# Miniprotein binders against q56419, part 21

Target 1, 326 residues: q56419
Amino acid sequence: MEGRTLEEVQEEVFKRHGVLVPKKELEDLAKALEEAGLLLTEKVEARLKEEEEKLKRERPMRLAGLSYPEGEREARAFLEAFRASYPGEGEEARVLLMPHLEPSRVPEVYGAALAALEKTPPPERIYLVGVAHRPLKEKAAALPVPFQTPFGPALPDLPALQALDALLPFELFNTPLAFREEHSLELPLFFLKGRFPEARVLPLLVARRSPELGEALKVVLRDFPGLLVLAVDLSHVGPRFGDTPLTRTLAEEARRRDLGFLERLAEGEPEAALAFLGANPTRIDGVEVVASLLPLLRERKGKVLAHRLDLEAPTLSAVGAGTLVL
Short names: E, the ipSAE of ESMFold2; O, the ipSAE of OpenDDE; V2, 0.75 times the mean of E and O plus 0.25 times the DockQ between their complexes.

## First folded at step 9 (miniprotein)

Design q1 (at its last look DockQ between E and O 0.06; V2 from the best seeds 0.00; counts 0 for: pae O 13.7 > 1.5, pTM E .550 < .8, other shape alone 3.003 > 2.5, SAP 87.601 > 70, placed apart)
Fold by OpenDDE base, look of step 9:
Structure q1 (fold): chain B 326 residues (1-326), chain A 85 residues (1-85)
Amino acid sequence: as target 1 above (326 residues)
Amino acid sequence: SPEALEFLKLWIEYLKRAIAEAKKALKEGDPEKLEEALKELERLAEGLFKAVLLAKGDPEALKKLAREIEKLKEEIEKLKKELEK
């Protein structure tokens, strides 16, 4: 890209990947990179430190007014609309797999999650396990602070978090900045808090498979029972993810992988689900989460409630999303 | 997309932090921390590079970023070699 215009870069990406990235997005990215200052300046370090200090107190909403409404009344209407987008009935969940994709892309999949939550007795606590899209110091992390939502703060279950930390071979409370903008927790939490306003939350992120996390959680769940939520997306295919533009064949393969994964989970065979994916050529997002939670997923039978492979037309790429109840 | 930009901003922040940690580890003479920070930096840089390639951002800014990342990688490699001495 040295010396290339944004148009030349756009053209090159189009030629190589069949994706037309809007020039404005390129400009915005460039500007963001420039504004972010690629250099660790003392100013950036000071800002990061300030943000870390803030995250010791609370995790503010980042996607309010963007992905979901900021106001409580509007947020409730949003929940109702998403529930209405799924025509089916849910089932009681002990484990809920749901997406963390932009809600507007897969409304019926979130609607299916809401349908499941309607049949679920209010839990005392929710173990919300998301995907770390940013690096973690350890394989997994937790942020033991209130997460802001339009429905009020989701309060952490400190006793359960402490019990979990005590059983892990690493410090659970690591990399607080990874939570700052992590949508894999924020988006699902909106729906969960809206349905279960009194539930405490254990916000967990997985960066890499941690069998230790699953074993520790299995023990913690005995003394601290609750709803386990896997906030994961499924296949990521197309130019955004290193593939050719979405074709019928690529879409069929993505769907096959997604559904084959979910169906094996629904049969209570999480190891078979992972084995079915092999090298994960369609880049199912939730693999590391599922691999971490094997002890909690074994022998649990359930039902796939919804699945969608959503096309992002500007990038000719697609992301799979599903809702599974166990 | 605005989301992609925000994501990239975040990645850059993480990259900067990883670089800072690597530099700190280097200063402290902690090879394990340096190696970990370097691995993280490589992961982040690769991810950022992929995201950059996908985001088609300011090719100059992205090149600058890529060059800075490469320079940082080189610095880290140099630091790794110095720690092995």
Scores: ipSAE 0.000, ipTM 0.242, lowest interface PAE 13.7, mean pLDDT 82
Fold by ESMFold2, look of step 9:
Structure q1 (fold): chain B 326 residues (1-326), chain A 85 residues (1-85)
Amino acid sequence: as target 1 above (326 residues)
Amino acid sequence: SPEALEFLKLWIEYLKRAIAEAKKALKEGDPEKLEEALKELERLAEGLFKAVLLAKGDPEALKKLAREIEKLKEEIEKLKKELEK
């Protein structure tokens, strides 16, 4: 019973929006998982609690030696190699959209982000907004601790984070474990810290669209100016994501959706960008972040610097990544 | 639908077998078998998480299932780190 066989059945059952799963089967699955958890709980409980306490103090590197080098010297060379992957010139950014996809898959897209950062005056702080891949207790969360990088710790901007928390109708800091494995912050942060070593960071995650977050950030940015970074990927298409096998037609549609979305954002029309996607048939994962941050994106014009729809040959699927400056 | 029910029955069967292998490996103190069982549980948990993101059904049952998936994934990762010691 190979994992590919189960994956094929899963993809057929859940590829369409609105597939109803019977309540009894959901409860049976939850019970089976609870039993598996009981086998594991006593072995790891102290480690889970210790990891949560550690995350309340600092967030360690999880991808060093996997996605980027662990040592500072090697990390600097890695950063420069990525800049070289994009031979073009950047443009100053007040808002930067960049990916969180594995860097080696889209080197010129990260290189374009570095090119934009070269043209951007060093900010006092960076508002880094990623996509939560683990459940949050609220629509959004932050982790007000240093994030380890090969270039030293990225220090939190505590006054700005406290101001943000005070303006929101929910607690911002109550899901620290969601940050443990969150690559949508760690991967972009590597590049950002490498170029802006003195900037403090507001590490933010969005799980579900929050208009309150955007309004609060507009106020906080007035008093605590800085660089806003949307760390998001674009289309997700193919069998891994519930589609039929990837075809040239599906790939071309995904590119059109990605570029149409980015172009409308570049015209300062974020509502039009979201409307263009409709039901989001190619699963652009940046939509919840953009929908949250509308007040910060309206009327802000800019330029798309790079885009790639990257093929995952083993899964016959693709993921889009782009770099946009506003 | 019949297809959805058949998929869930297969999923439950695979999960039951993976749990049984993990329980057996734990009882016997066999770290290699436990590691294999944990990898299989991890695959099932990832697949189920993707399914829950796409599914529609009873909201409280879906939330409970999502919480258990997250707990299981974290427990698997922590136990895997313990095994490497």
Scores: ipSAE 0.012, ipTM 0.455, lowest interface PAE 8.6, mean pLDDT 82
ESMFold2 (binder alone), look of step 9: mean pLDDT 80; pTM 0.749

Design q2 (at its last look DockQ between E and O 0.48; V2 from the best seeds 0.66)
Fold by OpenDDE base, look of step 9:
Structure q2 (fold): chain B 326 residues (1-326), chain A 85 residues (1-85)
Amino acid sequence: as target 1 above (326 residues)
Amino acid sequence: SPEALEFLKLFIEYLKRAIAEAKKALKEGDPEKLEEALKELERLVEGLFKAVLLAKGDPEALKKLAREIEKLKEEIEKLKKELEK
């Protein structure tokens, strides 16, 4: 079966691109796909099952020693340094929008998030809503297991997660493998756990806009109050994302879109924020998350604390990041 | 690997064409051919889904693949609904 699919792909590549990918390259690709777990071989299925079984117990750190320190002492020093990178004061947050970009790229934006958390009373639970960079079986998913951090495990709020699942028209606890390497949860969780060590967490991923999620969360938040965190990046512009190299004009447009989006959210007008983006030509990452959480963002006024459009020089591309409190 | 991501992109393009052929089968009024094509498409999309879950690479590139998978699934579901009519 696998060989036939490869031949069909080869034929198709040839038909479309006029390039006959050598069967050997296809085989190597197939093998690489197989090795990468992309071919549903018995070995791949076994690996999938093994990884799924691991995720039934805990979600281990994947970015410790890479994006943040693994050791608790070093991790605390890391938090302090990031907080120090933002010279301003924060405000109390009921809703926090923060980035999930590599922290070293936008330290002051994470610093602004920490400043907001300093003014926020310790919540019993944190609803952490990230962006799915992997496909989900449903529009959204949750992983009801401890997430490892340098500050100890972030424990799930099982009662609140169960309450949320019960209100959704789909199974919330789907696609555990999507969480395995998902940085949109791991990176913000580092900062959140460091600041609120006793808070339980609801780790949520959004792949596609789910109005049902926002409505369900609005109900759940009544019985299970907590801090809502949107872990989202903003514009993605440049060659990595299908644009020309970053120019002044492209950067100005990205900033305009980012700030216009955040400012409308700060005014309590999330529908206006989405409408302002239209077709989202600068590819703001957080659109599907915001669109899912409209009921929770309406009429909440807040403040944009930080924004940065960070250049990735090797690719002449840039990613926007912001911190907003509501 | 960059090669793996490229293969996945090519595979998505193949699936898009297969869906287009399935749509043609629907227009031709061959429900058996359509049913067989849909079963194969579902199998292949499931394989692609699992592959992207395990794939290593740029998160944004993977996200793009994820969105393409979602579109493929939606198109398959539309064809299934038409077959049931």
Scores: ipSAE 0.740, ipTM 0.898, lowest interface PAE 0.6, mean pLDDT 89
Fold by ESMFold2, look of step 9:
Structure q2 (fold): chain B 326 residues (1-326), chain A 85 residues (1-85)
Amino acid sequence: as target 1 above (326 residues)
Amino acid sequence: SPEALEFLKLFIEYLKRAIAEAKKALKEGDPEKLEEALKELERLVEGLFKAVLLAKGDPEALKKLAREIEKLKEEIEKLKKELEK
């Protein structure tokens, strides 16, 4: 395994043992799993340590030149083009729900978020709550370092983050590597930093619903007022997500569930929004975040500004995105 | 790569089967062997956790793997608590 990448090691172990899995005795299965785990563990540990040390200082841009421009001048023009994609007026937001889907796929949905920010007094800080796409050691996590953007670094609000950590029954700063490539923070942050260049940020991820997070944030927001942003996507339907081929019926169901969820949130009824989804058959991405943040969403009325269920033609699948102000 | 993600999926299926056998063994009462098996399962799930943290690929596929890791950890923790009784 000398001189090989992690992916090459994983593929080599798969070749040696993958074909035999269905027919192996339990003892052979246990041996194969130990061999695979041991090889991955040694190389993974070394790489983990190196990447973690980098993230203790700052979180660099990962999507510049891919999802948004790297240069500041081009980034400002990009931001203004997105605002122009939404012809309506915004509303002042105390809480903003916005997507983290690739911006070019849903330009008017991000434009609606910008319209809301135009009506929103610049906050001292932004509580940015995304969705973990990699495992966390706990239900939620934060990374208390500057996040780089084309508009300069988004500085962490260390006093507010420390207050939050002190109120939780688990260590908040628990999985730095989960932030390394997490687009659910980076993509919304581009828009937020562009409009509120002086605001500090609390970059938060949710992996699983945590009622403790919502209760703690309610306390922290009392002493450290700011803008709460739920950076979440909505329905995920079609073959990419385990469904039969995307049909008009499935797309209509996904749209209905997205809008029903958003409208109940807009009525100040987050528990009703969750109950409406039941088992969440269209896999609305925002459920774990909303379930965590119930104390901050109750009785806050507002408005749905935009929604799109965006088709992924190559995968015959679709993802929903929306903008909600409360 | 897609091959690496497929390996991780197969590895999860192996672990699910191993946990199912551990659940059956709990009623049969060899707690020393079951405790050793659970310790080994924890080690393997931790390796899987670390591998997924570093893996490249579709974020939605990675999120599914992360959820499967959570389920494995929960099942192992339940068995450990049953053994303490």
Scores: ipSAE 0.699, ipTM 0.882, lowest interface PAE 1.2, mean pLDDT 86
ESMFold2 (binder alone), look of step 9: mean pLDDT 78; pTM 0.696

Design q3 (at its last look DockQ between E and O 0.51; V2 from the best seeds 0.00; counts 0 for: pTM E .799 < .8)
Fold by ESMFold2, look of step 9:
Structure q3 (fold): chain B 326 residues (1-326), chain A 85 residues (1-85)
Amino acid sequence: as target 1 above (326 residues)
Amino acid sequence: SPEALEFLKLLIEYLKRAIAEAKKALKEGDPEKLEEALKELERLAEMLFKAVLLAKGDPEALKKLAREIEKLKEEIEKLKKELEK
C-alpha cells in the first residue's frame, strides 16, 4: 500500500468513473475509493496526529522568511517600511478591517492599517477574525494557544475565549489543524503584534456565516473589551477564480464592488453592504465574516483609509484589499 | 500540487452525484440499504475533509473545495436525519 503513487490512485478512481451509478455500483466504487483513501489516510493520519499534537502547545510561524522577516530587528524595520508606504494619517479604530493578502502586494493598504493602529489606544485584547481556507467542523473556530511572531508570542485570551465558547451552540475549539497554515490570521497578526505587543489575542476563523457568533461576540466584548479586527480580502476576479481573463471592464466592476461594500460598511449599514453585492459576483471573501458579525457593525460609522485591486500578472487575475476603520 | 487539487475535485464531484442519487432513492428506496449507502457517503466525505485539511496548493482553490465539502457533509447529515424520521 505504501508504494502506491498519486497517479496510480487517480487511475483507479477514473476506472470507477461512471454516470447514473446504481446502488450496487455505488457500493463498489465506495470500496475502491476507500482503498485509495486508505493509502492516503495511513500517511495523512500520521501527519494529522503529529501536527495536531504540536498545535496543542503553540502555533508556529509558517511565513517567516517568505512574507515577512524572521528576526525581530528586521521585522521592526519591515513594519516601519509599510507604515511609510501610507503617508496619510489614520483614525482611531474600535473595529478595523484589514487584508490578509500577501503584504508586498498591497503595502499602502497595510500601511493604512498601521496608521489606524497609531491612533488607537493599546487594547487589552484583539479579536482577530480571519477566513478559513481549510474546512472547519463548525461554522467558526478558535485555537487557544500562543501564536509565534518575530515580536514574541501572541498569547491567547483564555477567559474571553472560554466565555465565547460557552455562548455558542457548537464547540468553538473544533478544528485545530485548520489553523496550521492559515495566513488570514498569521499575516494580520504580524502587524497587530508588532504595534500592540502587550495585547492578548482571540484567533478566530469563519468558514460559513454564523449569526450566533456575532451575537455571542457582542456579549463577550461587553465584559472583555478589545479591538475587533476583520482580516478579510475583497474581490477575487480572473481565471484563477473562475472568470475569463481579467479585462478593464472586469477590473472596474471589481473595484466598484469593493468600494461600494466598504463605503456602506463605513456608513454603519452592513446589511446594505451585503445587499449591494447580491450574489457576490466578484467573490468578495469578507462577506461571510461581515454576515457573521452584523450586531457588531450596525450603526458604527467610520472611514475607508485605503483600497487596492492588485493584479496577479501570471494568472491574469486580481485581488482587492482595503483598510476600513469604524 | 495541481495533481492533488484535480484529484480532490474529481472525488468531490463524484460525491455530489452520489448524494443526488441518494436524495432520489430516499423517496422510493430500500430504507436499510439506503442507510448503509449514507454511512459510506459519510465516510467518503470525512476522508475528503481530512485530505483537504492537509493538502498543499493554492489557498483560494482549497477554500472553494472546503466550502463544497462542508455543504456536502451537511446534506448527508440532513438525509440521515430524514431517514430516521
Scores: ipSAE 0.734, ipTM 0.892, lowest interface PAE 0.9, mean pLDDT 86
Fold by OpenDDE base, look of step 9:
Structure q3 (fold): chain B 326 residues (1-326), chain A 85 residues (1-85)
Amino acid sequence: as target 1 above (326 residues)
Amino acid sequence: SPEALEFLKLLIEYLKRAIAEAKKALKEGDPEKLEEALKELERLAEMLFKAVLLAKGDPEALKKLAREIEKLKEEIEKLKKELEK
């Protein structure tokens, strides 16, 4: 809103749309945006540029001391506790689907991921594909910089990232600011780096389904083999997501969709998994990621290791999380 | 803040309406009006894009806004392509 007064915006909205937004509401809104640093003032633009410049060097931890311990010793104890929360044994993974939900909500699901990683030979590189919770300029993006973790920096695989970029019809290295606070990469990366400290990482975000990404990755994986990780949550149901409060019926439907999705993936039928969801009425988070990675998921048989639908009691809402190995 | 998210929603609704008016201009055969409208739409879309990138709040709420903005950008690009024909 460079140079236009709130009054000019109000007048413009009224002239164009016949809606008079109360000036006070616009003022409160503008103030809230300014306070939130969302008004593109010169100051905000300068801050954005500064943050972008920082992200050219490294991606700092944002959730250390909140979602996981900042200290390495405490972080290792955290990993062990999460592993202990899953009583089963894992299987070797070539593809790992795991959550990015707050770890404390679904410890056994992360524990199942750790169990799978115990049976997985240390990969040279990890293709970590998360969900963009911020808009991207393109359907997918990568950030080719070190990601900080309590176990040291997760270093990017620049050659593999460059190879991927070269095969995509769009610039892969777009929207660095989308990575700044993206938990869908940070949370899984904690567990992955803790288990495989020497693995290089390709941090990828998907905003919209990109079949091109899956085809490109299939080619890149031949020359740059590694572990593929899908960091995705499952159903999102309840008032936070536009539903009624969680009921037995709604929970059963969420579980049915989550498990039906995961089971079809475990059978090596990712197209059937997507088709099973239809319009995705329970809002499975991982749909765009799976739809982008179809070439890598086809004909791979595996096993569902864990699933949980976790209730957020204050909002009477629930989020599904699962761990799948292929 | 909840207020920031509400503001972003209002801006998105404004952008949706502005796109609808641009589509009307296209149908009316006024290319100059459409061009001016498209410039403003692109500006607004970019502003919203940056605002959501900077916004703090519920990740899922932000994701929803992000997807809406992405769809609106696609609609703007379609209008732009029609103007270039």
Scores: ipSAE 0.720, ipTM 0.890, lowest interface PAE 0.6, mean pLDDT 89
ESMFold2 (binder alone), look of step 9: mean pLDDT 80; pTM 0.736

Design q4 (at its last look DockQ between E and O 0.42; V2 from the best seeds 0.63)
Fold by OpenDDE base, look of step 9:
Structure q4 (fold): chain B 326 residues (1-326), chain A 85 residues (1-85)
Amino acid sequence: as target 1 above (326 residues)
Amino acid sequence: SPEALEFLKLLIEYLKRAIAEVKKALKEGDPEKLEEALKELERFAEGLFKAVLLAKGDPEALKKLAREIEKLKEEIEKLKKELEK
């Protein structure tokens, strides 16, 4: 986009696509992109650099006061309420699969995660593996800085992160801006930090399957033991995701895929879980994370504690969420 | 804005087509022109990459765009390596 006029882009889009985007629409889009900070103007680049420099020091809360309370007292009450929403008892977790969906949509699923954490001895460190909703330069990334929470900062385990980086064929500390607003880490971290205030954290994002990540983590976990957390959602079905409005049949298929995936993971058969999904027609979010962590999930037996397919009524779409302990 | 996401989608589709044209030209074309074209595509892809990093909107829509851009960047890099041979 540097140096090409909107007109050149319009002509090129027209020549190539046969779609004349009205110049006004292109201008409006360009303006919207500029206003959104998406046009690589000098101003946007300066902003990017500024945001990157901030992320060298800490990752601030983005969802405080929106998805969870900002104040510690209110945040503790929030945790208790979510725990209360799950009537069951948890089990000790060595691996915890939990959602990163908006907590208010699936409170009992987060409650099940909290129940599992109650039965889990406080770990020295938490390997928190989320889903990248932004592009990464590499298949996976880490941000080696404190993450702010209502319970204080979640401090990075720098030695363990460095050990992981050393075993990867790519630079682990890539694309810091991808972490800036990444909810797949922030939301589960709220619950994890609230339960284990002294645990160090390895905040990891997966964009694409990286078998190297799982192999490297398997080695690192020997010297740096800790709780592994997969912060992943399950099926995404309905118009928001390219399907027809949610029907009984579509919901049943989503649930079947979600539960079939989780049950095979609970049996210690992560390859079977992936194979069961095939082309992943219901768009289970956690596939790339699970595919990256196969060495850590093999032969581990566990239990599905909770599952929900939550309807977003305005879009007639639904998202699956689950809690699994291994 | 929904409009910004649609624009990004259009730009990604443009990039996909441009890559396809370069792939065709690799069979018939002037290596110097191809190198320049690949450099332009790389710059464009990097721009889109940064744009999606900063974009606001539906996380799942952004994730889809992110994966598409990542894939296109890999394709460009592969083409560059093929041209250097």
Scores: ipSAE 0.689, ipTM 0.881, lowest interface PAE 0.6, mean pLDDT 88
Fold by ESMFold2, look of step 9:
Structure q4 (fold): chain B 326 residues (1-326), chain A 85 residues (1-85)
Amino acid sequence: as target 1 above (326 residues)
Amino acid sequence: SPEALEFLKLLIEYLKRAIAEVKKALKEGDPEKLEEALKELERFAEGLFKAVLLAKGDPEALKKLAREIEKLKEEIEKLKKELEK
């Protein structure tokens, strides 16, 4: 793990963490794991402390110049180009589902989200719920600091975040480092901040389904009304995700799963949407978020504005993205 | 970074094997040594948790590792509670 060849590191770990033998070697295993864990923990903790100091003040852009332009003027033009990629009209959203996939891969899907925002009165705040790609200590987390964007900082809604934390049976702010490189918040936020420059934000991540989160948010939204955004991707299929190479049959199945999921959500039936996925064989990314937020999704009818299953040619894989208003 | 992710996968695999051995030994093993082993497994799992927080690489690969580490930490907690009985 510290720069040796992979083969050398694999050999060393095996020597320290061999198979258990009855009773007499349990102590040797415990000592070997302690040595490995202690070394990893000490170095990792020092690095974590440095990164956490930076996050005490703000969450900086990580994708400027890569996924969207760094400068404000160029960022404005970028937004307008994405809106133009969707030729249709939007509808007012109380809840918006939008992707967090690389924007250039699904321009019309992000364009549809922008079209919906055009029809949506500027909210006082946005509840932005993404998918954790790093481990969380709890089922969900938040980071109560400004998130930088090319349009200026997206300021946190501290009173609403404090109210949410107070209602949860777990600590909401205890995994700040999970936000450091989390694109599922940064990419949607670029579009949201560009259209609602005065809205405050509650930046939230879900790792594992939490019914408690949905119930708490239902209470918080009554006192702190705003736009709820589910920043989720849909199917993930192909070798990059543990499948065989993408076939036409697998792609058609993924599209069917994506659209069936979105359509059931659009009918106000989030439990039916989850049941439709079963074991989630195409790995729809949004399932844990939807399962957490059931109280906010029930009986809210709406419309699917866009969908794409986008091919990753180099990996023979695909990822689905959609736009839904409720 | 690709080699670092493969190393983390190896460490998670070793942690899974160690947890499985403690689980098999729960009824016959020395309770004191099993408690020590679970404490060390907990420290090891916490180290992996922090390593994945800092790792560079494909977000989808990191997400898979993150969910595995979260599950393993939960399994360790369950075994600690079973050992108290």
Scores: ipSAE 0.720, ipTM 0.890, lowest interface PAE 0.9, mean pLDDT 86
ESMFold2 (binder alone), look of step 9: mean pLDDT 83; pTM 0.803

